VH-VL binders against Metalloproteinase inhibitor 4 (TIMP4). Designs and how they scored, part 18

Target 1, 195 residues: Metalloproteinase inhibitor 4 (TIMP4), of Bos taurus (Bovine) (o97563)
Amino acid sequence: CSCAPAHPQQHVCHSALAIRAKISSEKVVPASTDPADPQKMIRYEIKQIKMFKGFEKVNDIQYIYTPFDSSLCGVKLEANSQKRYLLTGQILSDGKVFVHLCNYIEPWENLSFLQRESLNHHYHLNCGCQITTCYAVPCTISAPNECLWTDWLLERKLYGYQAQHYVCMKHVDGSCSWYQGRLPLRKEFVDIIQP
Below, E stands for the ipSAE of ESMFold2; O stands for the ipSAE of OpenDDE; V2 stands for 0.75 times the mean of E and O plus 0.25 times the DockQ between their complexes.

## First folded at step 8 (VH-VL; framework fv_tixagevimab)

Design k1 (from e4 with heavy chain D99E, light chain S32N; at its last look DockQ between E and O 0.38; V2 from the best seeds 0.57)
Fold by OpenDDE, look of step 8:
Structure k1 (fold): chain C 195 residues (1-195), chain A 123 residues (1-123), chain B 109 residues (1-109)
Amino acid sequence: as target 1 above (195 residues)
Amino acid sequence: QMQLVQSGPEVKKPGTSVKVSCKASGFTFTRSAVQWVRQARGQRLEWIGWIVVGSGNTNYAQKFQERVTITRDMSTSTAYMELSSLRSEDTAVYYCAAEILTGSHYSYGMDVWGQGTMVTVSS
Amino acid sequence: EIVLTQSPGTLSLSPGERATLSCRASQSVRSNYLAWYQQKPGQAPRLLIYGASSRATGIPDRFSGSGSGTDFTLTISRLEPEDFAVYYCQQYDSSPPLTFGQGTKVEIK
C-alpha cells in the first residue's frame, strides 16, 4: 500500500469525518456478502469521544472498517485499551465509516497542542490553501495559495516540527502562508485545555 | 522488487578508510531515507547514522560523529558510507537500509535492507 | 539518549507456543515511533512491525505489536519453525541515535 503523504490539515480537509475515539474491540468480518470473495475486513467497535468534522453526515459512530491486510492499506489499532486516536476517514455509500493507511490516523498523545486546537478551528477554515509536500530540494511554490511542507526533508519525520506547530493560513488576497502557533504546553496539561 | 545491493567485502588495515556503497532499485530513491547499521559477529545491531535522500541531510551516532560520512547520489540511486581511521573493533557486517515514504502512515522502520558488507580490519 | 531494554534475553519455546517479547524504553516513546525487526542467522534484519502495532508488508498475522509509553510488546501467537530468530526493537522518536534494543533470541526448546 502506498499513497501520497499529506499534511494533517490537508487530510482533515479531504476527509468526510474526523473524530477522537477509543477502540473497544475488533472483529474480523467478510469484506462482502459474496462467499466467493475471500477478502476480509477488520471491524473496530469504537467509543467516540469528540467529533471535529462530519456532524452533518453522521452523529455517533459505533463501528469503523479497515482492510484486514496492511498490503491493502489496512490499519491496525489497539483494541480494548485506553489509547485514544484521532481518526479521519470516509463514509461509504452504505453508511459505513471506512479508514485506511492513507487517512490521517494518529494516537492522540502524538498530537501537539496546536494540532489539537486546529482540529476545532484552523484546519477547516483554511482548506482553500494547498500544502505541497517537498520530497527534494529545491522545492518552490507554484501558486500564491501554496505552502511548502518540509518536515521530511529536514527531520526525516513525516509529521515534524512544521506539521506540529504550523498552520497554512489563507489571507484575504487569496495567498497562503504558514502561521506559527504557540509552543505546546507539557503533554499532561494539553488534555485539560482541549477537551 | 525493492532491493538494496551493497558493495563486496573489504579487508582493511588499521588507520585506513573504507567506503561501502548501497544501490537502490524497485522504489523511489528520492523519497527515502537510508540508514546504516553494523553488527559485529555475535553482537547486537549498532546504529551508525542516516541520510535523507531528497535533501542530503545526515545524522550520526555520537560514537561515529568524527569518523563517518554518509552520502548519496540521486542520479545513480546509490548511498555511501565512509568510515575512516579504522580500528580492529570496526570489524563487522555493515548494512544499509531504506525507509520509504509511502503515505500518511509512514513506516518509521527500515523497509528494505541490503545484504550486508563484511568489513575486516586487521594488521 | 533513549535506551531500549529487551527481555528476556533468551526465550526457549516449542513450535506452536505463544511468544511474548518485551521492549522497555528509558523514557516515553510515542507509539508511532517504535519498530520491531527479525533477524535470522546469516541474514539481514527484516522489518516486522512499525508504529508499535502495524505489520509490515508480507508479515504474517501471527505477529502483533502493542504498547505505549515505555512498555512495548511483540507477540507471536503461534510459533512456526521459521520464527526462531533474534528480535530487535528500535525507537525513532528521539534525536539520534535511533537506538536498538539488545535483542531477544527466540530459540527452540
Scores: ipSAE 0.738, ipTM 0.874, lowest interface PAE 0.6, mean pLDDT 92
Fold by ESMFold2, look of step 8:
Structure k1 (fold): chain C 195 residues (1-195), chain A 123 residues (1-123), chain B 109 residues (1-109)
Amino acid sequence: as target 1 above (195 residues)
Amino acid sequence: QMQLVQSGPEVKKPGTSVKVSCKASGFTFTRSAVQWVRQARGQRLEWIGWIVVGSGNTNYAQKFQERVTITRDMSTSTAYMELSSLRSEDTAVYYCAAEILTGSHYSYGMDVWGQGTMVTVSS
Amino acid sequence: EIVLTQSPGTLSLSPGERATLSCRASQSVRSNYLAWYQQKPGQAPRLLIYGASSRATGIPDRFSGSGSGTDFTLTISRLEPEDFAVYYCQQYDSSPPLTFGQGTKVEIK
């Protein structure tokens, strides 16, 4: 399984839903009604605690589905547990809620305070901004509504300080920039970014 | 497939420097970070530092900060570790290892290792 | 700095037996930032487990990892002759330095 890198804001923007939930149980089920189809899924029964995005398509989600095979990006979640998860995912054409390893899925306790707050408001309200992954220097903006995502270049990790503590926010003039409110932008973000 | 090939063994006198090379093949070098780790005979693995290949950004363990320089050459897909002011206690096998950037929910550990370079420091 | 303490120092077992190796951290380590390595004499370490519980590519299913917070476990459900080696845990949490445990030697009884 291989995924394109994406900032948590991008994951929320491109997902049909984002919820906080516990996992009640799991069951292996066929992927389709076609008996010739050997594919299987894991069906997780969930208890939805809160929905952050997806109100237009679903009200209260009882089941989510993921590929059984980890090579097809199936995700393992701890069932019959008090563990809370942030789940992002899609709604398939048959109405099934689908998640996989390339979605943004985290134990709730791993999220920063800013991330938890941004799930309520800032992530989905700023989807007009572009977040561009920087793989190497130089890395420069090509449009005013673009934020450069540099966690790998600065910290050697996929979800670093920008992912945990910043939102790419759109201003009234249509431009976008990284915001954490009252804190100044860290110097190393600026030093990595080329004109 | 994915491979890191290190330079050959070195015998050095105290006070000199050594530069170990680590050539990558079979993966996108620019999307990787290269770690350097050493192991003296009978001792645990000791982290020296890393370089993010795409930026050249480095981080060194405090113990080595004044004596180590980690670099890379993207045109040859090669990382380097230079350790100066060598002492007898620097005698060890030096390994390079790579982490590769992923968009998956999980972070990978050091999943590609070089074969190791013996560095012997003797009077 | 997060100090990792492995136990036992040496584990003497026969082929076919179950091995349980422990790694205790001096402070909490997020479980997606802990790895286990196998090392045989004269060889580079080999990644076994990353993210506390995920097997690396090509690692047989007799190897499993578990744990969170400060307590982590590597289990080998049925020892094979090739499994007699030294095993290291490593934390790679976002706060350098990255550190290794002192190792657990699994040897033939």
Scores: ipSAE 0.536, ipTM 0.765, lowest interface PAE 1.6, mean pLDDT 85
ESMFold2 (binder alone), look of step 8: mean pLDDT 88; pTM 0.892

Design k2 (from e4 with light chain S32R; at its last look DockQ between E and O 0.58; V2 from the best seeds 0.64)
Fold by OpenDDE, look of step 8:
Structure k2 (fold): chain C 195 residues (1-195), chain A 123 residues (1-123), chain B 109 residues (1-109)
Amino acid sequence: as target 1 above (195 residues)
Amino acid sequence: QMQLVQSGPEVKKPGTSVKVSCKASGFTFTRSAVQWVRQARGQRLEWIGWIVVGSGNTNYAQKFQERVTITRDMSTSTAYMELSSLRSEDTAVYYCAADILTGSHYSYGMDVWGQGTMVTVSS
Amino acid sequence: EIVLTQSPGTLSLSPGERATLSCRASQSVRSRYLAWYQQKPGQAPRLLIYGASSRATGIPDRFSGSGSGTDFTLTISRLEPEDFAVYYCQQYDSSPPLTFGQGTKVEIK
């Protein structure tokens, strides 16, 4: 499986749907009706709690599908648990909801306050902004509608300080800049960010 | 083929320094982080420190804070670990390891490891 | 500092048997930041599992990882002769040090 770091805002913008859900059960199913295809999928039965994106495409999602093998970006979710997940994914041509490891899938409890709020409003309203991942210094914007994301560079984490506490917002003039939410007071972040 | 190639074995006197190199190939070095880990004979893996190649930021285990320096040369895709004030207890195999991010792939783990460098400290 | 404690220290099993290795963290570790490595005698370690449950490239499906919070498990469903080695867990969640467990040796019974 291959994934590139992306800000949660990007994940939401590039996904067909975003929901909060519990996982009721799981079942291994064939990937296709072709008996010559040995590929398997995991079908999760879910209990949808809230939909943040995808209203126009699907209303009530009962099942989500993921590759059986983690090497193929299959996602392992805890079934028969009270754990709530934020799930992002795509809708396949046959109407199936598909999720994989490269999607933004996170236990709900791990989401920051700003992230939770942003799922309702900020993320989808600012999909006109480009968020660029910084991998090395120097890192500079190439256009005014671009925000630089430095979590990977500074913290070496997919979802660090900026992912948890910032939204890239578009201005009237078409430019974008980071909106700062509540700041964490963790020593770990201070130690990593400060040179 | 993604790989890390380390420099050859070293024999050092106590009190001296050793610098081990780790050359990367087959992946985008500038997007990786390089960890240094050592292992004495029959012992567990011991974390020394790491460097985020793109930023140059380093962190060291407390035990090595005063004696180790980890650096990288992005132009040659090479990471270095220098350990000073060598002691007999520093005799071990030293490994470099890197996580790989090519822009399309990443795992939270050291995807590639060097072959190891034996460092012997003896009088 | 997060301390990872692996158990058992040594696991003696026969080929074909199921191996269950434990890695317990002194504090909660997010699953994304837990990895397992395999080290065979005279070789460098090799990444087996990342994100607590994702197999690295080229790793056979008999290897699986699970767990969350403070308790993580590596399972080898059916041991092959080449699976007898030392296994280490490592966490990436907290600030350095990126600590290893002390290892579990899986040996032939």
Scores: ipSAE 0.714, ipTM 0.856, lowest interface PAE 0.6, mean pLDDT 92
Fold by ESMFold2, look of step 8:
Structure k2 (fold): chain C 195 residues (1-195), chain A 123 residues (1-123), chain B 109 residues (1-109)
Amino acid sequence: as target 1 above (195 residues)
Amino acid sequence: QMQLVQSGPEVKKPGTSVKVSCKASGFTFTRSAVQWVRQARGQRLEWIGWIVVGSGNTNYAQKFQERVTITRDMSTSTAYMELSSLRSEDTAVYYCAADILTGSHYSYGMDVWGQGTMVTVSS
Amino acid sequence: EIVLTQSPGTLSLSPGERATLSCRASQSVRSRYLAWYQQKPGQAPRLLIYGASSRATGIPDRFSGSGSGTDFTLTISRLEPEDFAVYYCQQYDSSPPLTFGQGTKVEIK
């Protein structure tokens, strides 16, 4: 399994749902009703604690599904514990809630304070912003609604300090900049790798 | 067909320096980070440092901070590790390994390893 | 620095048996940054498990990883002859240093 890099905000924006939940149990099930289909999935029974996104499609999610094999992007979650997860995922055509390795899935305890707060409003409300991964210097804005994601270049991590403590926030003029839960900075102040 | 090919074995005197090369192929070198790890005979793996190829940003283990320099040449897709003031205890196999950050692959681990370079420091 | 302590040091088993290898961290490691490697004599290490529980490309499904916080486990459900090797856990939650455990040797009884 391969995953394209994506910022936590982009994961929330691109997913059909985002919830906080505990995992009650797990069961290996067939991927379809077709007996000729040898594919398997893991069905996780969950207790939804809070829904941050997805209200218009589902209300209370009882089950989520993931491929059985990690080579097909299946994800392992700890069942029958008090461990809480942030789960992002999609709703399949048959109505099943589907998650995989390339979704943003984190133990709740690993989220920063800003991330926990941003799940309520800021991530979802700012999906008009583009977050662009910087792979090399120079890395420059190509559109006014763009924030540059620099954690890899500075920390050799996808989810470094910037991802954990900033939101790419859309302003009334249509531009975007990084916001740390304080006053927003002008774009020139947050474009830190421009020559 | 991701590959890292390292330079050949080195025999050095104490107090000298060694520079090991690590040439990448089969992946986008500028979207990777190169790690250096050594292993003395019968011993555990020991992390030396890394370089983020796209920025040139480096980080070194404290033990090596004063003696190691990690560099890269993007035109030849090659990373280098130079260790100075060599001692007998620096005798080890030196590996390069790569983390690749691409639109098609990232595993949060060292996916690709070089074959290793034996460095012998003989007093 | 996060110290990783592996146990046992050596695990002597027969083919077909289940191997369970432990990695204990001196402080909490976020699972995303925990990996397992296999190394055979004279060879470079090979990535086995990343993110504590996700199998790297080409790794057979008899290998699995689990755990969180300070306690992580590598399991080989049915040992094959090619599985007798040294196994290392590694963390890079630190920024830096990255650290390896001292290894667990899985050998033929």
Scores: ipSAE 0.615, ipTM 0.828, lowest interface PAE 1.6, mean pLDDT 87
ESMFold2 (binder alone), look of step 8: mean pLDDT 90; pTM 0.921

Design k3 (from e4 with heavy chain Q35E; at its last look DockQ between E and O 0.47; V2 from the best seeds 0.59)
Fold by OpenDDE, look of step 8:
Structure k3 (fold): chain C 195 residues (1-195), chain A 123 residues (1-123), chain B 109 residues (1-109)
Amino acid sequence: as target 1 above (195 residues)
Amino acid sequence: QMQLVQSGPEVKKPGTSVKVSCKASGFTFTRSAVEWVRQARGQRLEWIGWIVVGSGNTNYAQKFQERVTITRDMSTSTAYMELSSLRSEDTAVYYCAADILTGSHYSYGMDVWGQGTMVTVSS
Amino acid sequence: EIVLTQSPGTLSLSPGERATLSCRASQSVRSSYLAWYQQKPGQAPRLLIYGASSRATGIPDRFSGSGSGTDFTLTISRLEPEDFAVYYCQQYDSSPPLTFGQGTKVEIK
């Protein structure tokens, strides 16, 4: 499995759907109806709590599919638990909802306050902005509608401080810049133990 | 193929310094982090520190903060670990390891390891 | 710092048997930041699992990782002769040190 780092905002913008859900059960199923195809999938039965994106494409999602093999970016989710997940993914041609390791999938409890709020508004309203991942210094924008994402460079975290507390916002003139939302009260403590 | 090639074995006197090199090839070094880990004979792995190659940011285990310096040369795709004030207890095999982030691959874990460098500290 | 405790210290099994290795964290570790390594005698460690449950490139499917919170497990469904080695877990969640477990030795019975 190989994934390119992406800001949560990018994940939401590039996904067909975004939902909060619990995982009820899991089942290994064939990847196709072709008996000659040895590939397997994991089918998760879910309980959808809220949909943030994908209203026009699908309603009342009951199942999501992921590769059986983690080497193929299969996602392991905790079934038969009260754990809530944010799930982003795509809709296949046959109508199946598909998720993999490279999608933005997080336990809901791990999301920051801003991230939770941004799922309703900020992310999808600012998909006109390009978020550019910085891998080395110097790192510069190539266009005014770009925001530089430095979590990987500075913290070596997929979702560091910037991903947790910033949204790339588009201005009237077409340029984009980071907007910092509300900081958690425990920010100082979090930074000390998990920078 | 992706690999890290470390410098050869070292024999040092107590109180001196050793600098081990780790040359990367087969992947984008500038996007990687390089960890240094040591292992005494028959002992567990011990984390020394790491460097984020793209930024040069370093972090060290508390035990080594006063004695270790990790650096990198992006032009030669080489990371270095220098340990000063050597003691007999520093006798171990020293490993460098790196993730292989290329923009299409992302993981938390050291995907490639050097072959190890034996450092012997003795009077 | 987060302390990782692996168990058992030594696991004696025969080829073909199932191996279950535990890695317990002193505090919660996000699954994305838990990795497993294999080390054979005289060799450098090799990454087996990242993100608690994702196999690294080239790793056979008999290796699998699971767990969350403070409890993580590495499973070898059917031991091959080449699987007898020492296994380490490592966490990347907290500030340095990026601690290793003390290791579990899987030896031939």
Scores: ipSAE 0.657, ipTM 0.842, lowest interface PAE 0.7, mean pLDDT 92
Fold by ESMFold2, look of step 8:
Structure k3 (fold): chain C 195 residues (1-195), chain A 123 residues (1-123), chain B 109 residues (1-109)
Amino acid sequence: as target 1 above (195 residues)
Amino acid sequence: QMQLVQSGPEVKKPGTSVKVSCKASGFTFTRSAVEWVRQARGQRLEWIGWIVVGSGNTNYAQKFQERVTITRDMSTSTAYMELSSLRSEDTAVYYCAADILTGSHYSYGMDVWGQGTMVTVSS
Amino acid sequence: EIVLTQSPGTLSLSPGERATLSCRASQSVRSSYLAWYQQKPGQAPRLLIYGASSRATGIPDRFSGSGSGTDFTLTISRLEPEDFAVYYCQQYDSSPPLTFGQGTKVEIK
């Protein structure tokens, strides 16, 4: 399984839904109605605690589906436990809620305070901003609505400090910049990391 | 085929330095980070430091900060680790390993390793 | 610095048996940054599991990983002769330093 890098805000923006949930049970089910298709999925029964995104498509989600094996990007969740998850995912053409390893899935207790607040108020409201992954210097914006995601360049990790503590926020003039909840961030943030 | 090929064995006297090379092929070197790890005979793995190839940013374990320099040459797709003021306890196999971040691939682990370079410091 | 403590230090088992290896972190590690490696004598380590539970390319399905927070487990469901080796857990959620556990040796009984 191979995943394209994406900031948590991008995951929320690209996903059909984002929820906080517990996992009640699991069951192995066929992947399709075609009896010749040997593929299997795991159906997780969930208890939805809160929905952050997806209200226009579904109201209360009872089941989510993932491929059976991790080599096909299946995800393992702890069933019949008190563990709470942030789950992001898509709705398939047959109406099933689908999640995989490349979605943003995290135990709730591992989210920062800013991430928890941003799920309620910021991520889904700022999907007009573009977040661009920086792989090498120089890395510069090409549009006013871009934020540069530099966790790899600065910390050698996918989800570093920007992923945990910043939102790419749209301003009244249509530009975007990183916002940490206490101070306005400026476009000049990019300039100080190039030298 | 993703590959890291390291320079050959070194025998050094105490107080000198050694520079081990690590040449990458089969992946986008500029979108990778190269990590250096050593292992003395019968001992655990010991992390030395990393370099993010695309930025040149380095980070070193505190034990090595005064003696190690990690560099890279993007034109030859080669990373280097230089350890100075060698001591007999620096005798070990030195490994390079790569973490790769691309639009179609990411691992959260070191999935490409060099073959190792034996460095022997004779006191 | 996040210290990883593996247990047991040595696990003596026969082929066909199930091996369970533990890795405990001194503080919470996000699962995305927890990996397991296998090392045979005279060889470089080989990545087995990344993201706490995802198998690396070419790793057979008898290897599985689980856990979160401070407690992580590597399981080998049926030991094969080639599985007798030293196994290390590793984290890079806190960098620097990246840290390895001290290893668990799985040996033939």
Scores: ipSAE 0.606, ipTM 0.801, lowest interface PAE 1.4, mean pLDDT 86
ESMFold2 (binder alone), look of step 8: mean pLDDT 88; pTM 0.901

Design k4 (from e4 with heavy chain H105E; at its last look DockQ between E and O 0.46; V2 from the best seeds 0.00; counts 0 for: pae E 2.9 > 2)
Fold by ESMFold2, look of step 8:
Structure k4 (fold): chain C 195 residues (1-195), chain A 123 residues (1-123), chain B 109 residues (1-109)
Amino acid sequence: as target 1 above (195 residues)
Amino acid sequence: QMQLVQSGPEVKKPGTSVKVSCKASGFTFTRSAVQWVRQARGQRLEWIGWIVVGSGNTNYAQKFQERVTITRDMSTSTAYMELSSLRSEDTAVYYCAADILTGSEYSYGMDVWGQGTMVTVSS
Amino acid sequence: EIVLTQSPGTLSLSPGERATLSCRASQSVRSSYLAWYQQKPGQAPRLLIYGASSRATGIPDRFSGSGSGTDFTLTISRLEPEDFAVYYCQQYDSSPPLTFGQGTKVEIK
């Protein structure tokens, strides 16, 4: 299993739902009703604590599903514990909530203050912004609604300082820029990338 | 197929330097980070440092900070590690390994390793 | 610096037996930043497990990883002759440096 890089904001924007939940139990179930299909899924029973996105599609989620095999991007969650998770995922055509390794799934305690606030107030409201992963210098803005994601170039981390502490925020004129909570944005992030 | 090919063995005198090359093929070199690790005979793996190929940014273990320089040449898809002021305890096999940015989970694993370069420091 | 301590230093086992290898960190390591490597004599290490519990591509399902916080485990459910090697845990949760455990040698009894 391989996943395209995505900033936490992009994950929230592209997912059908985003919730905070605990995992009550797990059960291995068949992936389909076809008895010849050997594929399995894990069905996690969850206790939803809060929904950040997905209200118009579902109210209270009882079960989520993931492939049994990690080679099919299955994800392992700790069941029967007090551990809280941020879960992002999709809703399948049969109504099942589906999560996999390429979604943004984190223990709640690993999220920064800004990420927790942004789940409530910022990520889903700024999905008109484009976040572009920078792999090499030079890396330049090609559209006014674009923010450059530089964690890899600066820190060799996918989820580095920008991912944990910044939101790409849309302004009234349609442009986007990085916003660090209630602090003014600094142009130096753009200048660092443009030689 | 993804591959890292290192330069051949080196025999060096104390006080000199060595430069080991690491040539990449089968993946996008500019989207990778190259890490250097060494292993003395019978010893554990020891991390030396990394370079993010696309930016040239480096980070070194404190033990090597004053003696190591990691560089890359994007036109030849080659990373280099130079260790100066060699002494006998620097005798080891030196490995390069690559991290390829494909997703959040895989960016923390060293998926591709070079074959190793034996560096022997003796008078 | 996060120190990783592996135990036991050596496991002497027969093919078919279960191997359990421990890695203890001097301070908490987030699971996303914990990996396991296998190294055979004269060879470079190869990645077995990343994110504490996810198998790397091409790794047989007899290898599994678990744990969180300061305690991590690699399990080989049924040893094969090709599994006799040295195993290292490694963390990247510290900013730098990355650190490796000292290794556990799994050898034929």
Scores: ipSAE 0.398, ipTM 0.728, lowest interface PAE 2.9, mean pLDDT 85
Fold by OpenDDE, look of step 8:
Structure k4 (fold): chain C 195 residues (1-195), chain A 123 residues (1-123), chain B 109 residues (1-109)
Amino acid sequence: as target 1 above (195 residues)
Amino acid sequence: QMQLVQSGPEVKKPGTSVKVSCKASGFTFTRSAVQWVRQARGQRLEWIGWIVVGSGNTNYAQKFQERVTITRDMSTSTAYMELSSLRSEDTAVYYCAADILTGSEYSYGMDVWGQGTMVTVSS
Amino acid sequence: EIVLTQSPGTLSLSPGERATLSCRASQSVRSSYLAWYQQKPGQAPRLLIYGASSRATGIPDRFSGSGSGTDFTLTISRLEPEDFAVYYCQQYDSSPPLTFGQGTKVEIK
């Protein structure tokens, strides 16, 4: 399984749903009704705590599905625990909620204060912004509605300081820029992260 | 074929410096990060430091902070590790390793490893 | 600094048996930042698992990773002769150093 790095804001914008949930149980199920299909899925029974996105498509989610095999981007979640997750994913044509490793899935406790708040408002209100990942210097925007994401470049982390403490916000003129939240006091990064 | 090819074995006197090279091929070097790890005979892996190739940002283990310098040349797709003030305890096999990031795919681990460079420090 | 402690130090098993290797972190590590490596004698390490549970390219299905928080596990469902080696975990979560565990040697009984 291979994924493209993406800012949490992008993940939320590109997902059909975003929820906070606990995982109650898991069960291995067939991927399809076709007996000739050897593929398996893991069906997680969940306890939905809050929905941040997807209200218009689904109300209460009881089950989520993921590939059985990690090679197919299957997600392993802790079932029968009090652990809370942020889950993003898609809704399949048959109405099933589908999640995989390339979705933004994170233990709730790992989310920053800004990320938690942004799930309610900032992320989905600013989906008109393009967040461009920087992989090497020089890295420049190609349009005014772009924000440069530098976590990979500077920290080599999927969700570094910028992902944890910044939101790409759209202005009235259509341009976008980073909104800074609370930052940890790390001098080595503070001077670099602020574009 | 993705590869990291390291320079040959080194025999050094105490107090001198050694510079090991690590040439990348078969993947986009400019989007990778290269870490250096050493291993004395029969011992565990020991992390030395790493460099993010695209930015040149480096970090070193505290133990090596004052003696090691990691650099990269993007034009030749080569990373370097220089260790100064060599001691007998620096005798080990030194490995370079890189992750692979194409922009459309990533693997959060060191996907490619060099073959290792034996560095012997003896008087 | 996050310290990774692997257990057991040595695991003696026969081909065909199940191997379970533990990697315990001194503090919580996000799953995305946990990797497992295999090293055979005289060879460089090889990436087995990244993101705690994702198999690297070319890694057989018998290898699997699991865990979260402070407890991570590498499982080899059925040991093959070529699987007898030393296994290391590494974390990328904290600021450097990107520490390794001390390794678990899987040897033939």
Scores: ipSAE 0.657, ipTM 0.842, lowest interface PAE 0.7, mean pLDDT 92
ESMFold2 (binder alone), look of step 8: mean pLDDT 89; pTM 0.902

